# Designs tried in a protein design chat: VH-VL binders against UPF0292 protein AF_0905. Part 37

Target 1, 124 residues: UPF0292 protein AF_0905, of Archaeoglobus fulgidus (o29357)
Amino acid sequence: MEDYKPFFEAIDELKEKSENGWVVVVEGKKDVRSLRAIGVSGEIVVFTGYASTADTLKDRKVIILTDSDAKGMEIEKGLVEALKTYGKIPDVEIKRKIFSNVRKEISKVEEISAFYEKISGIEL
Short names: E, the ipSAE of ESMFold2; O, the ipSAE of OpenDDE; V2, 0.75 times the mean of E and O plus 0.25 times the DockQ between their complexes.

## First folded at step 16 (VH-VL; framework fv_cosibelimab)

Design b1 (from y2 with light chain A30Y; at its last look DockQ between E and O 0.89; V2 from the best seeds 0.87)
Fold by ESMFold2, look of step 16:
Structure b1 (fold): chain C 124 residues (1-124), chain A 121 residues (1-121), chain B 112 residues (1-112)
Amino acid sequence: as target 1 above (124 residues)
Amino acid sequence: EVQLVQSGAEVKKPGSSVKVSCKASGYTFSDYHISWVRQAPGQGLEWMGRIIPIYGEAYYAQKFQGRVTITADESTSTAYMELSSLRSEDTAVYYCAREGYYGRDWYFDYWGQGTLVTVSS
Amino acid sequence: NFMLTQPHSVSESPGKTVTISCTRSSGSIYDDYVKWYQQRPGSAPTTVIYEDNQRPSGVPDRFSGSIDSSSNSASLTISGLKTEDEADYYCQSYDSSLYGWVFGGGTKLTVL
């Protein structure tokens, strides 16, 4: 049996922070739908550009949840740099926790909801 | 309105260098990326490299690695491409292009007017 | 590390439909989104398709894009051809291993 406990723990941490005012940044609308399906209830923002997205978030606690691939890492790095100008350090570790134990199966945020349903047996 | 305005045409001798500028206006410069593309007379488009101005890193096509340097100056909203050790095969129109973000993808949504570089003895 | 191959030229009459192919040499055509650019003589290119099949604002709906996994290719289809559609067309994809872009060789469209 595959042990997905770390994946579920990371999803629970994401949901808890979202409920407590952390804003999640994603690459696109399908990512928003995926996160809503698994119960992320707080504010989710879609990336529109490094400086303009960071300006929207300068007074907020931020989780960057972009895809675990080259383009997603570029966006993450640029947002970290942009938020640094406001003295803000976003959470980039929840993404690592989510994907580290399931990288063979998924790498995209939009894939999370279907994967969650598959391994949990819970219809979303 | 978004504009990318490039420096003027240049005539260069073999073995020299050229530096082309690309002045961006009408948007927040550090929001997006800049790519450089060239086109020799009668030929297709050839990607040379790109820069991500927010953190200043550039990436290059293998063919140009070691001869091309791409930089950006956020204070003037200007990107630069420098090509060294010029040869006659480098005669081309050189374009800068903005990599804009729409939906969940990057594409070249605005292009500069092009800069003709002629390499001749 | 991959190439995008296009036919050198295609031609068709006004009012008809033309399809331009773009075949990826290695890896899957689904690995990254395909873009299509139009270039008229003496002008910089403009985008007609992004995200495989999406049109930027201002691009007529007679331009459409598609992907065929069995041939590992993308296609640009132009219906209701107009004489102003006569141009060179380039496909493009991102190469994640190089953090860079790849263009196809280009296709000259002639509207007879």
Scores: ipSAE 0.833, ipTM 0.918, lowest interface PAE 0.6, mean pLDDT 93
Fold by OpenDDE, look of step 16:
Structure b1 (fold): chain C 124 residues (1-124), chain A 121 residues (1-121), chain B 112 residues (1-112)
Amino acid sequence: as target 1 above (124 residues)
Amino acid sequence: EVQLVQSGAEVKKPGSSVKVSCKASGYTFSDYHISWVRQAPGQGLEWMGRIIPIYGEAYYAQKFQGRVTITADESTSTAYMELSSLRSEDTAVYYCAREGYYGRDWYFDYWGQGTLVTVSS
Amino acid sequence: NFMLTQPHSVSESPGKTVTISCTRSSGSIYDDYVKWYQQRPGSAPTTVIYEDNQRPSGVPDRFSGSIDSSSNSASLTISGLKTEDEADYYCQSYDSSLYGWVFGGGTKLTVL
């Protein structure tokens, strides 16, 4: 039986930061729905381009939560670079904590809600 | 209006190099990616490589590894493709294309007009 | 790595419906969204489908995309065929192992 405690802790951290004004940037609308379903209630921004997205977030505390795949990593890297131009250092650790603690069962942010519900039924 | 304007046609000798430019306008250059695609006469589209201008990394098709170099100049919003050791088989129309993002994925939403490169002795 | 295979050519009369297939040789057709490009003679390609079945602005709803997991293929369907639809069509997908793109061989559509 898998221990998903670290996963839930990462989700709780995400929710807490979100409630405290951190902006979560994601790749698409399905990601937004997935995060809302698990209780992320703060502002969520959908990626629209590296520089443009960074510009909208230049004065905010930012969590980057892109997919744990090649394209998601590119988006993350580009956003980090873009935000750096504004002296902004985003949180990229929550993403790592989330996906590193699910044993690669999921790789997309849009899959988080379904996975959360599945595991909650067992662990909670 | 988004535009990609490429440099003019080239005639090259075998063994030489060619560098094609692609100037982007109408959008923030560092928002998206630039890919290069070529098309030999009567043949299909062939992806050569791409660059991510915001942090300057390029990726190449294995076929062209070591022979192609893709660069980007953010200050001029221009991407470049340099192909060395030219062969007659490199005769083709070379296109630059913007990889645009639309909420879930990337696709080539804008293309340059193409640059004919003729390699002949 | 994978290849995308398309029929070399298809033809049909105006007003009819044509379907162009794009078969992925390995991996799953769901591993990446399929894109379709149209290229008229003497012109650069233009996008007609992205994300398997989405149409860019300006592309008529006569164009549609679909996926068939059983055959590991994507299809471009053009209904109400018009003379202006005569062109070469290419499917495309991203290969994460290459960090790049793969095109199909292209299909020449002739409107009879």
Scores: ipSAE 0.902, ipTM 0.949, lowest interface PAE 0.5, mean pLDDT 96
ESMFold2 (binder alone), look of step 16: mean pLDDT 93; pTM 0.947

Design b2 (from y2 with light chain A30D; at its last look DockQ between E and O 0.93; V2 from the best seeds 0.89)
Fold by OpenDDE, look of step 16:
Structure b2 (fold): chain C 124 residues (1-124), chain A 121 residues (1-121), chain B 112 residues (1-112)
Amino acid sequence: as target 1 above (124 residues)
Amino acid sequence: EVQLVQSGAEVKKPGSSVKVSCKASGYTFSDYHISWVRQAPGQGLEWMGRIIPIYGEAYYAQKFQGRVTITADESTSTAYMELSSLRSEDTAVYYCAREGYYGRDWYFDYWGQGTLVTVSS
Amino acid sequence: NFMLTQPHSVSESPGKTVTISCTRSSGSIDDDYVKWYQQRPGSAPTTVIYEDNQRPSGVPDRFSGSIDSSSNSASLTISGLKTEDEADYYCQSYDSSLYGWVFGGGTKLTVL
């Protein structure tokens, strides 16, 4: 059995930061649903454009949680650049912790809830 | 209103270069991407490359690599496509298009009016 | 890398329904959302479908998109065909290996 402890720790960190006022940026509405299902309760913002999204978050603590694929990486990179203009450094490490500890079984944020349920045996 | 306005038609000799401009307005230029697509007479759409203005990286179709350069100027909200070593086969209408983001994905939601580039001796 | 193959042409009478296929040569059609563009004669293309089956604002519900994973293809369906629908239609998908876009060869739709 694969050890998913780091994955669960990353999820717990995400939930904790979210509860403490960090804003989570995702790519789409399905991502929002997935994160809500696992207990992320804070503000979640859906990407609408690099500069515009950054502008709405210029005074916030930001977690970027995009998909672990080519498009998701582009969105992440662009958001990081956009947020730099406001002197903001977002958290991109939680994303890395989440997806690096699932052995590439999932790559999309929308898949997190189903994966969580699968490995924990807990119905969400 | 979102608009992409391209530079005018060009007539070029083989071996020369052409640089087409695409000025964007009606939105924040750095929000999205710009792609370039060409269409030879009576032929289909052919993607040439794209640029991500917010951090300035460009990607090209393999067919055009080494011969095409795509750039963007955020200060003027203008994208450029330069094609060198022109051949008669490069005769086409060249389009810029905005890669807009809706739902969960990008698509070409706005297009320039096209720029005819004619290559002839 | 992959290619998208479309029929060269289709034709139908007004009021009828037409379907244009777009077959992906390799990889899965589900790997990326398919887009469809309409190009009327002498005009730039416009989007009619994105994310496989979503319509931009202003595109009538006569236009619909679908995916068939078993045949690795996408389809554009136009119901209640109108003369104004006469155009070339192109499917498109993103190739992550190229960090770029792939167009189908295009389909000429003639309204009889």
Scores: ipSAE 0.905, ipTM 0.950, lowest interface PAE 0.5, mean pLDDT 96
Fold by ESMFold2, look of step 16:
Structure b2 (fold): chain C 124 residues (1-124), chain A 121 residues (1-121), chain B 112 residues (1-112)
Amino acid sequence: as target 1 above (124 residues)
Amino acid sequence: EVQLVQSGAEVKKPGSSVKVSCKASGYTFSDYHISWVRQAPGQGLEWMGRIIPIYGEAYYAQKFQGRVTITADESTSTAYMELSSLRSEDTAVYYCAREGYYGRDWYFDYWGQGTLVTVSS
Amino acid sequence: NFMLTQPHSVSESPGKTVTISCTRSSGSIDDDYVKWYQQRPGSAPTTVIYEDNQRPSGVPDRFSGSIDSSSNSASLTISGLKTEDEADYYCQSYDSSLYGWVFGGGTKLTVL
């Protein structure tokens, strides 16, 4: 639909990058389930600590997809800083595109799949 | 084994300052956050502030804004809390605590032994 | 910012069940996860509940946490009370406006 076009385009970009070797970092296991439900097929890792998570990702292309709230921004900022020591610049813009037009409806990654079903009419 | 070891007890005069150290070991210091909490005699826990060592930013409870400074040194895995303009009501045990990450949530999973600060004339 | 209000004290007999409330003054209790800490006399606190209702390893399942959105509160429930459960209990939640933490005032549990 016209009101949610940027949301769907951001989801498609996420899925395309995931299939092409980008690793998605999330806050927890429910986020993994939500992303799998909408078709994110590549590697997804759960945050376990700034330096430790960044070390496992030092040779990878990274998308940071934490919640769109204060705690999610703290984790994002810390991971960006940690990856900087390896000369890596993670993608933080897909998260912004996903949530920018729907933040009043959802702010958590775990909410994406149910919201996607609601606005698309497609049962996942 | 995760451990937080704090500096020893201090006796201070009103109007002075105190700086308490918190040496972390047994984990990667830049993985997690550090909070500071105090407890006056017979009273509850009072959050003072926190630091996110990976990028060095600190945040403070409004009550302590302007009097407290929290810092971290990654090279020594040590956090510091400095409280200035001390008054008798600042007499308390001061704790550092690690904000560990479990599931999808932070909580204070390891605490220092506490540092008694006594403010008396 | 908000406050978390707990009863000052609560008591119950060994083997019985006690519930300690934690009421948030403004905003929603659902805005962030609630944690519960136990502090025995002379000791630093330890965690008994995180993520509203999850137990750290080693915490027995007779400790449980719950949220009541209608009353804007969280509860810690301890069943099968034991003498060693005598302690002060604190709830805690995150305040996004502070980028920081708020503790409840604490509840002294007496097992008698």
Scores: ipSAE 0.854, ipTM 0.923, lowest interface PAE 0.5, mean pLDDT 94
ESMFold2 (binder alone), look of step 16: mean pLDDT 94; pTM 0.951

Design b3 (at its last look DockQ between E and O 0.85; V2 from the best seeds 0.82)
Fold by ESMFold2, look of step 16:
Structure b3 (fold): chain C 124 residues (1-124), chain A 122 residues (1-122), chain B 112 residues (1-112)
Amino acid sequence: as target 1 above (124 residues)
Amino acid sequence: EVQLVQSGAEVKKPGSSVKVSCKASGYTFSDYHISWVRQAPGQGLEWMGRIIPIYGEAYYAQKFQGRVTITADESTSTAYMELSSLRSEDTAVYYCAREGYYSGRDWYFDYWGQGTLVTVSS
Amino acid sequence: NFMLTQPHSVSESPGKTVTISCTRSSGSIADDYVKWYQQRPGSAPTTVIYEDNQRPSGVPDRFSGSIDSSSNSASLTISGLKTEDEADYYCQSYDSSLYGWVFGGGTKLTVL
């Protein structure tokens, strides 16, 4: 069995930041549902385009939580660049912590809730 | 209304270059990506490359590496494709296409330019 | 780096159903979403399927898409075939090793 302590710690950090006003950006509505299921309670915004999404977030603390695949990395990079124009530096490290030791098992944000339930034994 | 308007047809000699423009309107230019696709007479679609205007990086199909340059000008909402060292087999219609983002998971070519015929002949 | 292979041509009568295949040469067809484009003579392509099986607004529900992982292929199915459906059809998928796109070779649909 893999040691999933770092995964759970990253999820806890995500939930804590969300409770403290950080806005989480995701790729789609299935990602929102997955994060709500594991207890992310703050604002979650769905990506709709680089400049338009960044404009929505220009006055906020931002966590970028896109999929851990090539397309998700493209979106992350573009959002970082777009937010730079407002002098904002989003958190991209929580995503890395979440996926770093589970990449062989999941790579998509929408998969997090089912995976969390599987390895924790907690029904969501 | 989203539109992509390309520059007009061109006739070129072998060994020269061509630069095709694609002016975008009806959306925020830096929201999405732009791809370039060509189609030789009677043949299929061939992806040439793409640009991500928000950070200005372009990616190219291996076949065109070293001959194609794709750029974007955010101030004019215009993408460009320049193909150098032209040969007769480069005779084709060249399209730009917007990579739209839908359903929160997929990019697809939702709007296309009208096409630009480039003819390479002596 | 993979290729998408389509039949060169298919034909069928109005009112019938046609299926166009798109087979991926290496890696999994499920690695990235498949798109389908329709191109009528003299016109730019338009999208009829994205995300494997989703239709853009305005595309009739007689167009459908599917994935078959066992044959490593995608399919475009057009039911209730109309003469206006006569066109070339291309599948497309993302190739992360290229940071870009791959088109299938195209299929000419003839409605007789």
Scores: ipSAE 0.735, ipTM 0.897, lowest interface PAE 1.0, mean pLDDT 93
Fold by OpenDDE, look of step 16:
Structure b3 (fold): chain C 124 residues (1-124), chain A 122 residues (1-122), chain B 112 residues (1-112)
Amino acid sequence: as target 1 above (124 residues)
Amino acid sequence: EVQLVQSGAEVKKPGSSVKVSCKASGYTFSDYHISWVRQAPGQGLEWMGRIIPIYGEAYYAQKFQGRVTITADESTSTAYMELSSLRSEDTAVYYCAREGYYSGRDWYFDYWGQGTLVTVSS
Amino acid sequence: NFMLTQPHSVSESPGKTVTISCTRSSGSIADDYVKWYQQRPGSAPTTVIYEDNQRPSGVPDRFSGSIDSSSNSASLTISGLKTEDEADYYCQSYDSSLYGWVFGGGTKLTVL
C-alpha cells in the first residue's frame, strides 16, 4: 500500500498557513473548489496575469499552488519573478510537497480533492 | 482598449534579415505572453514562437530554430520578431498575438496585431 | 509532437448547420484545450472558441465547440449559418513537448 503520509502533511501545512493569513494563488476556479473541499479556508486568489496578480499580493504572504505541468510551471515562474519586484518571496515548496508525494497520480490542483477523498476514504 | 500595432510592410532580399515590431497597449504588458504567427499567401496559420515578457524566455517552433529570435521590451511594451537568412518562402503576413488568460483556466490568442507583410524577392 | 488535421473546405446554405472537424494525430485531444479561430478575408484571425467549448464575449451562440475522444477530434459547429460566417477556420492546441502551439491546416467555409 502506498504511503501518503507526506501528502497529508503537505495538505495540513497548506491548511494551517491558509488559516494563518497566507494567500494561495491558483490557476482557476476549479482549483479553488478543490482546495475548499479539502478544508483550505483562507483567501484564494485566481491568476489574472503575472504583474497584476503580483500587485494584488505585494503585501501578503503568498503560496503559489499552480498545476504540476508545463503551463503551471510557467505561471509559477512568472509569478515568482513578478513578486520579486516587491521583494516578496512566495512559498513554492508546498506545491512541490503535494505533487512530489503522489507519484504523479495527479498533476492538477483541481484533482486534489478527489484524490484526497480516494486515499483517505473520507467523503468530502 | 487592448491593441497590438505592428510595424509596416517590408521588402527584403534573400539572405537578409527582417525585424518586425509589435507594440502593445491597453493592458499591462508583463501580464501575458506574445506569440508570432505567419501566413504565406493562400496558406494557413503557422506558429513561429512566443515570449514570456515577465522573465524574457522565448520558445520557437522547430522549423525556425536558429533563424528566428523573439524579444520583448517591457519599458516600451513592445515585442519583436527577427527572422534571418530570408528565403522567398518566407514571404508572408506576420502576426503578433497576445496570449490572454481570461478564463481562469487556459491561454488563447485573444488579440492580434494587424499583420506585417514581408516580401522576400530577388 | 502532433498535427491537427482539418478538412480543406466545407460549404452550406444560409440558415443551415455546418460542422468542421479537427483531428489530432497523436496523444489525446483532451490533453489540452482546443481553440478555434475565424479569419475573414483580408483580416487577422479572431477567437470564436476556447477551452473546447467556451465562447469569448461577442461571439454568437451559433458557434459551439465539442470534443470527441473516440475519434480524437474536436469539432466546431455553426448553426443558423450566415453569409458573414464565410471565412477560414483554424483549430489550435498546445503541444507541451514543443512548449508551443499547433494550428490545424484550416478550413475554408463557403456560404452558398
Scores: ipSAE 0.881, ipTM 0.944, lowest interface PAE 0.5, mean pLDDT 96
ESMFold2 (binder alone), look of step 16: mean pLDDT 93; pTM 0.943

Design b4 (at its last look DockQ between E and O 0.84; V2 from the best seeds 0.83)
Fold by ESMFold2, look of step 16:
Structure b4 (fold): chain C 124 residues (1-124), chain A 123 residues (1-123), chain B 112 residues (1-112)
Amino acid sequence: as target 1 above (124 residues)
Amino acid sequence: EVQLVQSGAEVKKPGSSVKVSCKASGYTFSDYHISWVRQAPGQGLEWMGRIIPIYGEAYYAQKFQGRVTITADESTSTAYMELSSLRSEDTAVYYCAREGYYGSGRDWYFDYWGQGTLVTVSS
Amino acid sequence: NFMLTQPHSVSESPGKTVTISCTRSSGSIADDYVKWYQQRPGSAPTTVIYEDNQRPSGVPDRFSGSIDSSSNSASLTISGLKTEDEADYYCQSYDSSLYGWVFGGGTKLTVL
């Protein structure tokens, strides 16, 4: 039996921060749907460009939740750099926690809801 | 209106270098990436490399590694491609292209291209 | 580290349908979205398909894209062929191992 406790704890942390005013930044609309399906209820913003996205979020608490692949890391790095100019440090660790022990199964945020349903037995 | 305007045609001798500029306007320069693509006469498109201006890193096709340098100047919204040790087979039209982020919000593609810069390498 | 292979040329009459294939040499065609570019003589390329099958604004709906996993290929289909469709067409995908892009060799479409 795989131990998915860290994955579920990371999802719970994500949901709690989202409910408490943290804005989640994702790569696309399918990611939004996936996160809504697992109960992320707060504001989710789709990336539209590094400087422009950072400018709209400069006064917010931010979680960067891009895919766990080369393109997702590029977007994450660029957003971190853009937010740094406003003295903001976004949370990049929740993404690490979500994917760390499931990377052999999924790497895309859009895959989270189906995977969550699979390993929990809870239909979403 | 998004526009990429490249520097003018150049004639160079073998062994020299060329630096092509790509001035971007109509969008926030640090929002997106810039790629460089060349096309030799009668041939197809060949990707040379790209730059991510927000953090200044460039990536190169293996064929050009060590001969090409791609840079960006955020203050002037301009990307540059410098190709050194020129040979006659480097005669080509050189394009810059913006890597835009559209559609479902998950895909990058070359949505705007510069007009092209003809570089002719002759003795 | 893969190549994208296209036929060198295709031709067809106005009003007909043509397909242009794009076969990936290693790894899966589905690993990243396929884009298609149109280039008329003397002009820079323009995008006609992204995300495998999506059209940018202004591209006619007679352009469509598809993926065939069993042949590890993508296809560009142009229906209701018009003389202005005569151009070179390139497929493209991202190669995450290189942090870079790969173009197919290009296909010359002739409309007779």
Scores: ipSAE 0.784, ipTM 0.903, lowest interface PAE 0.7, mean pLDDT 92
Fold by OpenDDE, look of step 16:
Structure b4 (fold): chain C 124 residues (1-124), chain A 123 residues (1-123), chain B 112 residues (1-112)
Amino acid sequence: as target 1 above (124 residues)
Amino acid sequence: EVQLVQSGAEVKKPGSSVKVSCKASGYTFSDYHISWVRQAPGQGLEWMGRIIPIYGEAYYAQKFQGRVTITADESTSTAYMELSSLRSEDTAVYYCAREGYYGSGRDWYFDYWGQGTLVTVSS
Amino acid sequence: NFMLTQPHSVSESPGKTVTISCTRSSGSIADDYVKWYQQRPGSAPTTVIYEDNQRPSGVPDRFSGSIDSSSNSASLTISGLKTEDEADYYCQSYDSSLYGWVFGGGTKLTVL
């Protein structure tokens, strides 16, 4: 059986930060639904452009949680660059912790809820 | 209103270079990507490359690697495509296109296009 | 790398329904969303479908998209065909290995 303790810890960290006012940036609406399903309750912002998204979040604590694929990496990189213009350093480690600890079973944020349900045995 | 306005038609000799410009307006230039696509007479669309203006990285189709250079100037909201070592086969209409993102999913698509720039290569 | 293959041409009468296929040579058609572009003579292309089956604002609901994993293909369906629909249509998908886009060869739609 796989050890998913690090994954759950990353999810718990995400939830905790979210509850403490961190804004989570995702790629799309399906990602929002997935994160809500696992209990992320704070503000979630859908990407609307690099500069525009950064501008809306320039005064916030930001977690970037894009997909762990080529497109997601581009969005992450661009958002990081955009936010730097405001002296903002987003949290990109939660994403790494989440996806690095699922052993490539999933790569999309929209897949997190189903995966969470599968491994925890908890019906969401 | 989003607009992409390209530079005018070009007539070039084989072996020379051409640089086509694409000036964007009506939106924040650094929000999205710019792609370049060409179309030879009577032929289909051919992707040449793209650039991500916010951090200036460009990607190219393998066919054009080493011969095409795509750049972006955020201060003027203008993207450029330079193609060197021109051949008669490079005769085509060259389009710039914005890769737009709308967040319903996780996808980009070419939502706005320039009017095209005819580049004719002849001896 | 992959290619997208389309029929060279299709024809149909006004009011009828036509379908244009787009077959991916390798990988899964579901690996990335498929886009469809319409190009009328002498004009730049315009998007008619994105994310496999989504229509941009202004595109009539006569246009629809679908994917078929069993055949590894996408399809553009145009119902209630109109003369104005006569154009070339191109499918497109993103190739992550190339960090770029792949177009189909295009399909000329003639309205009889």
Scores: ipSAE 0.877, ipTM 0.943, lowest interface PAE 0.5, mean pLDDT 95
ESMFold2 (binder alone), look of step 16: mean pLDDT 92; pTM 0.938

